# VH-VL binders against q9vpl3, part 6

Target 1, 224 residues: q9vpl3; the task's number for its first letter is 25
Amino acid sequence: RGKINIQRPKAPHYERARVVAVTQPKYPELPKAKSCFKTRAERTQQQQENPYNEIIAREVRNWLDHSRLVAFFHLSSITADDIFRVRVQLHKQNLHLKSYGSKIIEQAVKNTRYEAIVPLFHSNHCIVFSPDPEKTAALLRIVRRVPQMVLLGGIVEETMLSRNQLVAYAQMPGLHAVQAQLVQTLSQAPGHLIQQLQAHQNSFVQVLDVHAKNQMNEETPKST
Below, E stands for the ipSAE of ESMFold2; O stands for the ipSAE of OpenDDE; V2 stands for 0.75 times the mean of E and O plus 0.25 times the DockQ between their complexes.

## First folded at step 16 (VH-VL; framework fv_anetumab)

Design t16 (at its last look DockQ between E and O 0.42; V2 from the best seeds 0.00; counts 0 for: pae E 3.7 > 2)
Fold by OpenDDE, look of step 16:
Structure t16 (fold): chain C 224 residues (1-224), chain A 119 residues (1-119), chain B 111 residues (1-111)
Amino acid sequence: as target 1 above (224 residues)
Amino acid sequence: QVELVQSGAEVKKPGESLKISCKGSGYTFTNYWIGWVRQAPGKGLEWMGEIYPGDSDTEYSPSFQGQVTISADKSISTAYLQWSSLKASDTAMYYCARGEFWGYYFDYWGQGTLVTVSS
Amino acid sequence: DIALTQPASVSGSPGQSITISCTGTSSDVGTYDYVSWYQQHPGKAPKLMIYEVSERPSGVSNRFSGSKSGNTASLTISGLQAEDEADYYCSSYTSDSTLYVFGGGTKLTVL
């Protein structure tokens, strides 16, 4: 009984081979699982081509253009309910809480002065808009109660501010108060300036006198 | 320089009302929180609540809610802590402190007001 | 009740480094960097030593440092001096109730 060469099996009889070939389940080529990884390009292209995204992007631009206060927040594990509550509170202060996709933001701010904000939107985020920069303090006070909203930065009067700068801004005395202080300071400044100016003059005169005295002393020939 | 000056020590009887004060200076009083912190004798610090003098927004610790009233008069840069009816258990040192808004900390503290409630 | 837990007491010799721990829950110390440390000498008002876990106010010695790992914040005092003998309190803002909470305090003794 011939050793069945398991390493090189004899090709089956032609008829058998034909039957095997025909009966071999043609497994449909597994659709090349289009790697769900739509290339960044495909994802970007599909999103760019959505007319809806354009509309939203335009909306974002409108908000940015008409807002004197814009604050950017990261959302850390915040519930929808919490967001809603915050939204209501903010709304009472004429602060408008909005959330947009990062791609929409990118599209919205592309080739604009706001392009620098794009890096802020890599995670869950929200934006608060206000026509009134004086509401910065109110905004921050409200958000203070919502630790899940992390202030990233903002724009106040067309100026990009860091988190700390926003806080500082909110803590500054009102414009009028600052103006009053400035006026007071300026009103006091002339006296100090005059004193300083006089001091310098006096010092200069003293130096000149010393120099003059020294010159006179040098010109006095030692009468041997 | 930022300074918080509190009213002087108080000796009261149970049932009496009391209002202690904390005057801020050297900063814009309306733009910072003022917190009140209780410290019973030999005990730790207890946050009671805080007020934002700019709009009188007030927050209380649950433990002190309804037990005290925190208020402020921004015109004179003064915050108040008030009891309607003192208890012996209210005997403590009371501190006011300026609350930094974003850092959740108190950067400047008053000297404290000792309140003694004894029969 | 959300409480910050501190050791009741710590001690060290002059020149040594000591660490005071403040342990909270995941909803407070563990989640946010709102931990502050206060020093209180007997009969004196508390003094802010550290805020936001590791930031030092102006005028505070660089011997004081703060850190956080997980739900535990730590105050480290290097080069321990006699003047460091005081009570130390950690504080945090709680995420759930938006309250300030102080730890129980730690008495630091300089031996």
Scores: ipSAE 0.355, ipTM 0.693, lowest interface PAE 1.7, mean pLDDT 85
Fold by ESMFold2, look of step 16:
Structure t16 (fold): chain C 224 residues (1-224), chain A 119 residues (1-119), chain B 111 residues (1-111)
Amino acid sequence: as target 1 above (224 residues)
Amino acid sequence: QVELVQSGAEVKKPGESLKISCKGSGYTFTNYWIGWVRQAPGKGLEWMGEIYPGDSDTEYSPSFQGQVTISADKSISTAYLQWSSLKASDTAMYYCARGEFWGYYFDYWGQGTLVTVSS
Amino acid sequence: DIALTQPASVSGSPGQSITISCTGTSSDVGTYDYVSWYQQHPGKAPKLMIYEVSERPSGVSNRFSGSKSGNTASLTISGLQAEDEADYYCSSYTSDSTLYVFGGGTKLTVL
């Protein structure tokens, strides 16, 4: 069952979304014949769709902005008991299992560096968000026991990683600790030294794709 | 380069305890699963369970739950399969095999340990 | 109690192509690409020949190939050679019981 289906949110959240939808498009039914390019139905439909979709898209954008780890999965048929156990296991590790429609994802990442993720959402899917990139190994160990969740790839520290790159990243359990130690010691050093050490660090981190990071910018549309 | 070396053959009587070993070399031992596979004389392969030595995460086949103990000592890159009380039906070849961190296959196998339990 | 069904034996002449089948259910073969194939010579440990249905590890001859259709996976050995005589096992990781299963094995005889 699609337990992470956006169409079935928690009851309070669903009711709040309905209330917002009703209150924002109040009384657009009055005749307005001064614009000949759009009908009343078109104006009403555009207005209603934009506010609801934008609210949910802002939620996705907020998750993306505050998550240093994002993992994408295809989701095959799974029992309610199994997905519940997985969600509980993930939550204990500060890993948050979510699902959103492809249109919502497209709107959330439009004109951002992450626009390339939209095709991943054309089928049944789920996303795991976390502020803790060091939890990548824990995520993959939990999901390894869940063959219904098929790993597609992810985002770590604003870098898009393929499936194999994410797995290789997870097998370096000391990487985040090493990076944290370097940041602490570098706080006492000149800025150019910090940049040189970051470049050296990147050269021996085999799973991070510097080309993807250099080609993508959160404020710039992707070029051809 | 990758190698799994198992302890030697054992001849035991019913009721005795036994601990057999599997030493991994040529790779980072804590980054891969170690599975145990039984092969009774003239029979096929049967998965018994596995361990991830990095955090001791252990899983058993339902057929072997409570019958054996799987453990590892990561300081010497060694996994173990242990019985508290052997039965004649435990007579078999026992293989250890390395499981990929993310994947569902065994890419390297030990040479096997023959365990014979008879009186 | 074996979840994956293989023929007990198959035979072929040198130079021929043979296929070994491995039939299961949607939860162990059909839905996911977790099927692997192992070769075991008499008195030796198994050796991985195919993983993820059709992938060959480094060092495995391209005479070995794997495929899947519906709930049946297949190992095909082309250009059959005397050293191919062995037992062959399929395996998978099942979604129903979340454990590894092996087929019953197929003895390949090279005539």
Scores: ipSAE 0.297, ipTM 0.624, lowest interface PAE 3.7, mean pLDDT 78
ESMFold2 (binder alone), look of step 16: mean pLDDT 93; pTM 0.949

## First folded at step 17 (VH-VL; framework fv_anetumab)

Design t17 (at its last look DockQ between E and O 0.34; V2 from the best seeds 0.61)
Fold by ESMFold2, look of step 17:
Parts: sequence; structure tokens; C-alpha cells
Structure t17 (fold): chain C 224 residues (1-224), chain A 119 residues (1-119), chain B 111 residues (1-111)
Amino acid sequence: as target 1 above (224 residues)
Amino acid sequence: QVELVQSGAEVKKPGESLKISCKGSGYTFTNYWIGWVRQAPGKGLEWMGEIYPGDSDTEYSPSFQGQVTISADKSISTAYLQWSSLKASDTAMYYCARGELWGYYFDYWGQGTLVTVSS
Amino acid sequence: DIALTQPASVSGSPGQSITISCTGTSSDVGTYDYVSWYQQHPGKAPKLMIYEVSERPSGVSNRFSGSKSGNTASLTISGLQAEDEADYYCSSYDSSLSGYVFGGGTKLTVL
């Protein structure tokens, strides 16, 4: 019950180092030496792992290619029931909780601008994918109730964001947030929708009438 | 720039109802948590609960569950703390405080509302 | 609801460094890096000084620093000044309560 230490606390300096790693330059260093010689064991290990790793790496690439929102977390000890509840809650919002080995992530992002994320996967982790960046706030709100999922950062619209940048993105007023509030207001007040639409139509007509009169005055000069 | 302005001091009798307010400005009110913190005279701070005004998601400290109601009106960027029946032990300073969407700290605090309940 | 242990008071002379301790349990300080420190002058609202154990908000002097070891978090104030005289509270998320806990507060006196 709460007396055993089943969760490993994470030092603040380690979190700072992770943030720096996420924001590292995208450009990987070129290897200084390539070996043309490989032992039989090295070749066998590479061949044995490649078929399964490549299939899973393609899955990760597919998630990255089709997700406009990706969020990275460090995962502390969590019960199977709790992680299942979180996965279900996230799935209801079209948010997909996944975990992959670091070697597979490295294969998936090789030769892409996302190579900088590989260090995040050498510790306990999870990733959330979604096609809908408007769900960033919902994701963070859900995860806030799960202290075992420590936000590291993410990718939004193919742009890598630090933890603070991802939180700021989720908190800013955006067109998507305004559109969502409009839908909620309209569905709860059908008569209000009709009034707003009629007012918008009247305003649009007034704007067009002003523009038409202005263009008429400009293009039809008088004799004096 | 970010500001939380609370309603004025209240003097009440036991058994009366009360609703105090906290108005947020200078930020997107619906995208941050608002927490309520109690401080009895000469005592420390106690977390009472919080609300996310964007969807009215509300959580209460076990010590205050059922004793108060936390609510918000996002159309006027205002959070509320309400008692249906005040007790003398409710005499305290009450603060509202803002929390980040993801984070476990309060970065901005209201000035406080002193509630005095005595016969 | 005092779940975090702080000394009732500490004192120091101007220019000295002092440290305020905050001891919790495995359900809060020992498990999570969600420790915050708040300064409260008499008659004023609390002010955030440190969050996430050691992070300093903008506008807070670098004389304030935070750290954690095991179940104990620490606030250190270097170059003590008269304006630092106040009450200091630590706070943490507590998984056993599904909420926040505060320390009992420490009265800092600048001699």
C-alpha cells in the first residue's frame, strides 16, 4: 500500500538533461569509422533481429507519419490496472498510448529529423500518438492525474517541442479551441444559433453593401 | 499581467450560506487549474480542492469533500467556493491560486478572502 | 492536513545562508519531484519561490535554491536579507491523498 517504494523518483537534474537531449540539434554526427568486417555472431544477431525490428519500426514510422501530435513520457512504476485505465481514457480521445524498445525507435527515426528523440527511450517510457493536435490539452489534463507519467516533450505538426513549449501550446487560445467552444455553444442553444447566423448574415450584407458603394464611387467619376 | 482578484471579506453567523469568488485575468482562464487553499488564523496552508474551468473537472481534498462546493463560470472567468451552512470553524483566510495545465504547483495567488463566522 | 514536516523556525544574520528542511514520505516527497516552496509575508498571499524541487520562476532571486535527497527537500537562501523574513511553506503532490499537502511552515527571522 504506500509504504513500499515501487516508484523510482526522478532527480531534477536528470529531467533537465532529458529536456536538453530533446532540444539537441537534429544533425547526427557522421561515424568516423565503418567496419567492413563483422563476426559471424554480429551478422547473425543483426539478421535475427532485423525482420521483427523492421516490422515494428515500420509501425512506429507509420504512427509518426500519421500523428500530428506525439508526446513523450518517462514512466515510473504503475499498476497494470492504472495503466489500463489511462490507456482506455486516452483512447476515448483518439490518443494512443504505446511503448517501444530503444533499438526499434532508433531504426524508425534513422535518417529523419526526429533522430534526437532516441535518448528518451533508454529509460522506462511511453509515447502517446494522435492525429489531432487539438487533443493536446485533453492529453495533458488526463496525464496530470497520473503522476507516474512524467512529461518530457513532444512533436506537434512535425515540430519538436520541449516540455514547456508543449504545455504552452496546449494552453494558448487557438482556432481549434475556439471552434470547439463554438460547437458546444451552438449545440446547447439551437435558438441562439439561429440568432447568431441571422446576425452574421446581416453583418455580411452590410459589409458587401459598403464595399459595393465604395467601388461605385471610385469607378464612376462625376463630371465635376 | 496574470491576476486573480477575490471577493471582499465576509462576516457571517453559523448556519448561513456563503459563496466567494475568484476572477482571473491576463490569461486564458479555461486552460489552467484554479485551486482553493484555506489558512486558519495563525495556522498553515491547507489545500481544499481544485477545478479545471474548461470542462468543470473538479477534485476535493478528502478533508473538505462534502463541506464545500467548488464551481466556475467560464463566461466571466470566475471560480467560486461555496458553503451551504457555515460553522465557526470555517473562520479562515481563503486563497484561490492558479495551476498549470500540467504541473503540480501554484504560480499565481489571489489576495485572499477573510471569512469570519461567529455567533 | 500537515503531512510534511518543517522546523517551526529558523534564524540567520544578514549575508548568511540558511536552509529550511521539508521532510515527507514515500507517498509525496520521496517518490515525486513535485516539491514547491512558497514565501508568505504577514498579511500577504503566498508567493511561489521554487517548483519541481529546484526550478526558479522568473522574477525570483537566484539567492533562492532548492534540492531534494530521499524524503527530504530543502530550500536554501543565500545572502540573507531583511526582506527574506517571512513564513516559508513546502508543498508536494501526495498520491495517498490524490492531492496536495503542505508543510506546517517555517518562520524565518533575520537577526
Scores: ipSAE 0.550, ipTM 0.776, lowest interface PAE 1.6, mean pLDDT 78
Fold by OpenDDE, look of step 17:
Structure t17 (fold): chain C 224 residues (1-224), chain A 119 residues (1-119), chain B 111 residues (1-111)
Amino acid sequence: as target 1 above (224 residues)
Amino acid sequence: QVELVQSGAEVKKPGESLKISCKGSGYTFTNYWIGWVRQAPGKGLEWMGEIYPGDSDTEYSPSFQGQVTISADKSISTAYLQWSSLKASDTAMYYCARGELWGYYFDYWGQGTLVTVSS
Amino acid sequence: DIALTQPASVSGSPGQSITISCTGTSSDVGTYDYVSWYQQHPGKAPKLMIYEVSERPSGVSNRFSGSKSGNTASLTISGLQAEDEADYYCSSYDSSLSGYVFGGGTKLTVL
């Protein structure tokens, strides 16, 4: 455990630094706006109707609609540094790790085909988005090294998959490989069919020859 | 059917180099991990490391870091374990095993390769 | 050496139920549900019997079951049979190693 140097504090994590920079209190000399005296109830109600939440909800919908791969993870005691590290690794694979509040997710997916994902968001969660379903294996490989990220399930090609199904999908051969195998299999079928047809034809010819020979023998007049 | 086939038994002298192999079949080789496990005579199992053949991502046990090299050739569905300089203490059975992409267990095992290092 | 702790040996009579324990730490068994059990007969490769604490692979008898409490995982074999005589190893992911750790193994004798 590195001794906290209070004289030279380590630079905060990039995300923390951003939040601190944005959350620095601006002390306007201007009179206190009426909004500062709102009751907790009013604040909570206003938070529910916060235009900002709508914007974020739209963002979530946009990600869902444009992603062919979506994976849901539970986060268990993960540090900001660990999240950043995995985010970078995922980004290199065109995988986008996002985190949203449960309420935002609920709002985003309300009355949509994605409404079934709401029960997955009861605690600290993150979502990984990708336009490429072929990246499922890469995703799972990367996050496997982060035990704090627990796979819950996902959506692939608009189909909801359980954890096990998603893993199974990722472990299957790629579409192109399957297609290649199919083509190979189909290409072998005609050869076998031709062989079978030829075999039958040959058998038929043999039978005809025997029949012809027998007829010729019957037509040979016994010269008395 | 999933199968891992390992190379044959090896008898070597101290200081010699060695590379043993594990060939996977019956599954997509690039989509599973391959782990190596050592078992000294009369002793337990020791995880050495693992490799993801799809991109050659490799992890070693601290005890084996720098002592061995794990590699894979995905074109022939084969994983390798190699030593640059064998020691007598390397005498053991070596198993390769398939690891689930998302999971921390080995579901299929090779038959093992016995390595004997003696002067 | 970081290892999971198993009893060196256990024994039981045919038809009995026996339990093998596997004790780890908070960096492995205590934190994660990534415990697996392997059976190894003499001169054979290990066989996966249980994964993720309690899941059974296809083809494994329902006589084998797994559980976990705290830092201790357990393998239970019910209706003990002669063929169950083997060495059993537990394994877990260990965050400190970023990899796997095995137990020392337990020799099961069927009396």
Scores: ipSAE 0.851, ipTM 0.925, lowest interface PAE 0.6, mean pLDDT 88
ESMFold2 (binder alone), look of step 17: mean pLDDT 93; pTM 0.949

## First folded at step 18 (VH-VL; framework fv_anetumab)

Design t18 (at its last look DockQ between E and O 0.30; V2 from the best seeds 0.64)
Fold by OpenDDE, look of step 18:
Structure t18 (fold): chain C 224 residues (1-224), chain A 119 residues (1-119), chain B 111 residues (1-111)
Amino acid sequence: as target 1 above (224 residues)
Amino acid sequence: QVELVQSGAEVKKPGESLKISCKGSGYTFTNYWIGWVRQAPGKGLEWMGEIYPGDSDTEYSPSFQGQVTISADKSISTAYLQWSSLKASDTAMYYCARGELWGYYFDYWGQGTLVTVSS
Amino acid sequence: DIALTQPASVSGSPGQSITISCTGTSSDVGTYNYVSWYQQHPGKAPKLMIYEVSERPSGVSNRFSGSKSGNTASLTISGLQAEDEADYYCSSYTSSSTLYVFGGGTKLTVL
């Protein structure tokens, strides 16, 4: 009774091999497990079609349209707690700190006058909105103590300003003070002109008086 | 032209109080910081603190916290540095300086006030 | 404690270029561009020479330049003149409880 070599079974007879080959259940290739990891392309497409993004984009647009002061900041390793603290301080001054994704910003400002701000949003950023441009100084003062918030620039009264220009704006005298100064300068201009005109006349009269006095002294005959 | 003018030299005894002043002109006083810097004789510069005259927001160095008081009167464009009780170690030159609103530098300096505390 | 270290003294001849270093012990100096340089003549108030690492205020000579590498800031004075003899202080913002810190100062002698 030949020991059935269970370790190396003899190749089945050609006919049996054929039957086994034909009867082997063709297991449908398990669909290659769609790697649960959505391709970057799929993620990008899903982000583009999200109705939620449209809503947020509209919100951003609304803030931009109703704000007279907009400041852009880069965020460098800031904690949620720090953001909260700054937000509270800003809110006390009617300054509104918001953070949006770059894609949302791009969608929000597409084909608008604000399209130029898109390059500012390459990394983590936040935006501060205010209806009052006079709050620029308060904004900068508050944020100065937060080094993780780096000022990039802003929009004041529909004008885009660099960082330096925004700081310069905040350091200028208020609009009313400037107006008052202008009015004062304008009011002094006519007075100065009159003084200059009168100065020449007065000088002329003085010269004439001196001349007249000299003539009178020459006509007084030395009575000998 | 931007100018910071400080009060004159002071000679005091230990335990006396002192208030020195710094008057700013040629710019909007309320829109810049005013910092105070100490320089002991033959020593380097030490930041003491700063004030924003627009709202009197004040920051102190830990080394000077509770030792001095910084204040400002925006109506006369003047900042103040005061001691309640002077020490001999307070003998130094004190400078006020204008700080840019956003930046961390002082672009204009006062002429300095020499404070001498001697028994 | 955040400290800025400067050499105690530097010397050079007229017309030469000299460099003063300022090294911070904190990562703040390397992270932020808030380094300033001040010139102080004997018996005078400090004068701002450089701010934000490399920016020059109006009226400051272009012979003065600033740079930074890692945690070390440098002030370079080209074409050294007799009038440049002074004490030079670096300053930096700090994220600690102290907003400003000054270096120990460097005495520049023009030989």
Scores: ipSAE 0.844, ipTM 0.917, lowest interface PAE 0.6, mean pLDDT 88
Fold by ESMFold2, look of step 18:
Structure t18 (fold): chain C 224 residues (1-224), chain A 119 residues (1-119), chain B 111 residues (1-111)
Amino acid sequence: as target 1 above (224 residues)
Amino acid sequence: QVELVQSGAEVKKPGESLKISCKGSGYTFTNYWIGWVRQAPGKGLEWMGEIYPGDSDTEYSPSFQGQVTISADKSISTAYLQWSSLKASDTAMYYCARGELWGYYFDYWGQGTLVTVSS
Amino acid sequence: DIALTQPASVSGSPGQSITISCTGTSSDVGTYNYVSWYQQHPGKAPKLMIYEVSERPSGVSNRFSGSKSGNTASLTISGLQAEDEADYYCSSYTSSSTLYVFGGGTKLTVL
């Protein structure tokens, strides 16, 4: 009688399995009644404009106004530890890694010559700001070890550059070529200068569209 | 015109040290990566590591960490690959190659240095 | 140390089009445009033929083209010529191991 008291479980295997189960990521669920009510209220509040967006948009404007180097990246799936290490490495070089929503970027660049950059921010992204355009080479060297940060292009000395132009800029022997290019641009006829700036902006958007379409976005779940 | 010129073939015995060179010309040497690629006889290509000569930033393939030293002397536009103690398995052709600052390809290659290690 | 899979050999007759495949994972081929292709004739250094999946360096014939679909990149050589007989390697930078990798190589024979 009592066959139950004969069985002996394996404690080591159970203990190891228990630890694994406890460490598995779990997402808590709200009670259905409270979840439906709060979800509706949260949805309504999320749809409304809030003052925090203007503060963040002002931050973006301040970065753009005070940065002589801005670089745009598409950001693929990357661990929090890896992105933190990259942020620290960049910070040591006076390079500031930031990310903002597309609506905030749109608000920040509205009625500026940079308004064409908004489509870059429809996918997962990050931006690097710096007051030091001479740090472009250091930026690209650090990011070379981070294939998840896909270079899209940038702004140097208020001039929009394609990815290839930004890399070429970083490989030039010093600032002389940049100064000569700026003088040449300012000396051109006003209509020609406007056309060149618009062409760079359009080419910049086209290059980003091609790269976005050609790359698999790991952070975007595929529809079933 | 971009050119990478490597040092001549080497015949060595196991345990000897060796340093081979790669001299770049026709471009700003310090502003591009130099990678080292191994090709064992009759085998494929194998990336060993790379250096950015401008600040000596160096990265090694895990298979070669501690096995070789990659260095550069920017005053003479020359990168180096060095062994402290050669093994018979180090017998291979060794190429240097230039990479853009951002991008994951090698646009120009040296002619190669054949290293033979035998007793 | 091979992370990218290529066929060991392919062959074609002069004037034909041939395709060499390079199969990897999302971390090296699928997600990013980091695939490049190199041609290596016997006793010679590799030569860059295609970079960033489909870009052709100056001086490379437009008979060479590159593409990818899913986790497979492809090098296509149209109008095959005897001089195209060589070994072809794909390469990429992989995020899964944070290192630069080559495929095992494909011997192209022009019949």
Scores: ipSAE 0.670, ipTM 0.841, lowest interface PAE 1.2, mean pLDDT 79
ESMFold2 (binder alone), look of step 18: mean pLDDT 92; pTM 0.944

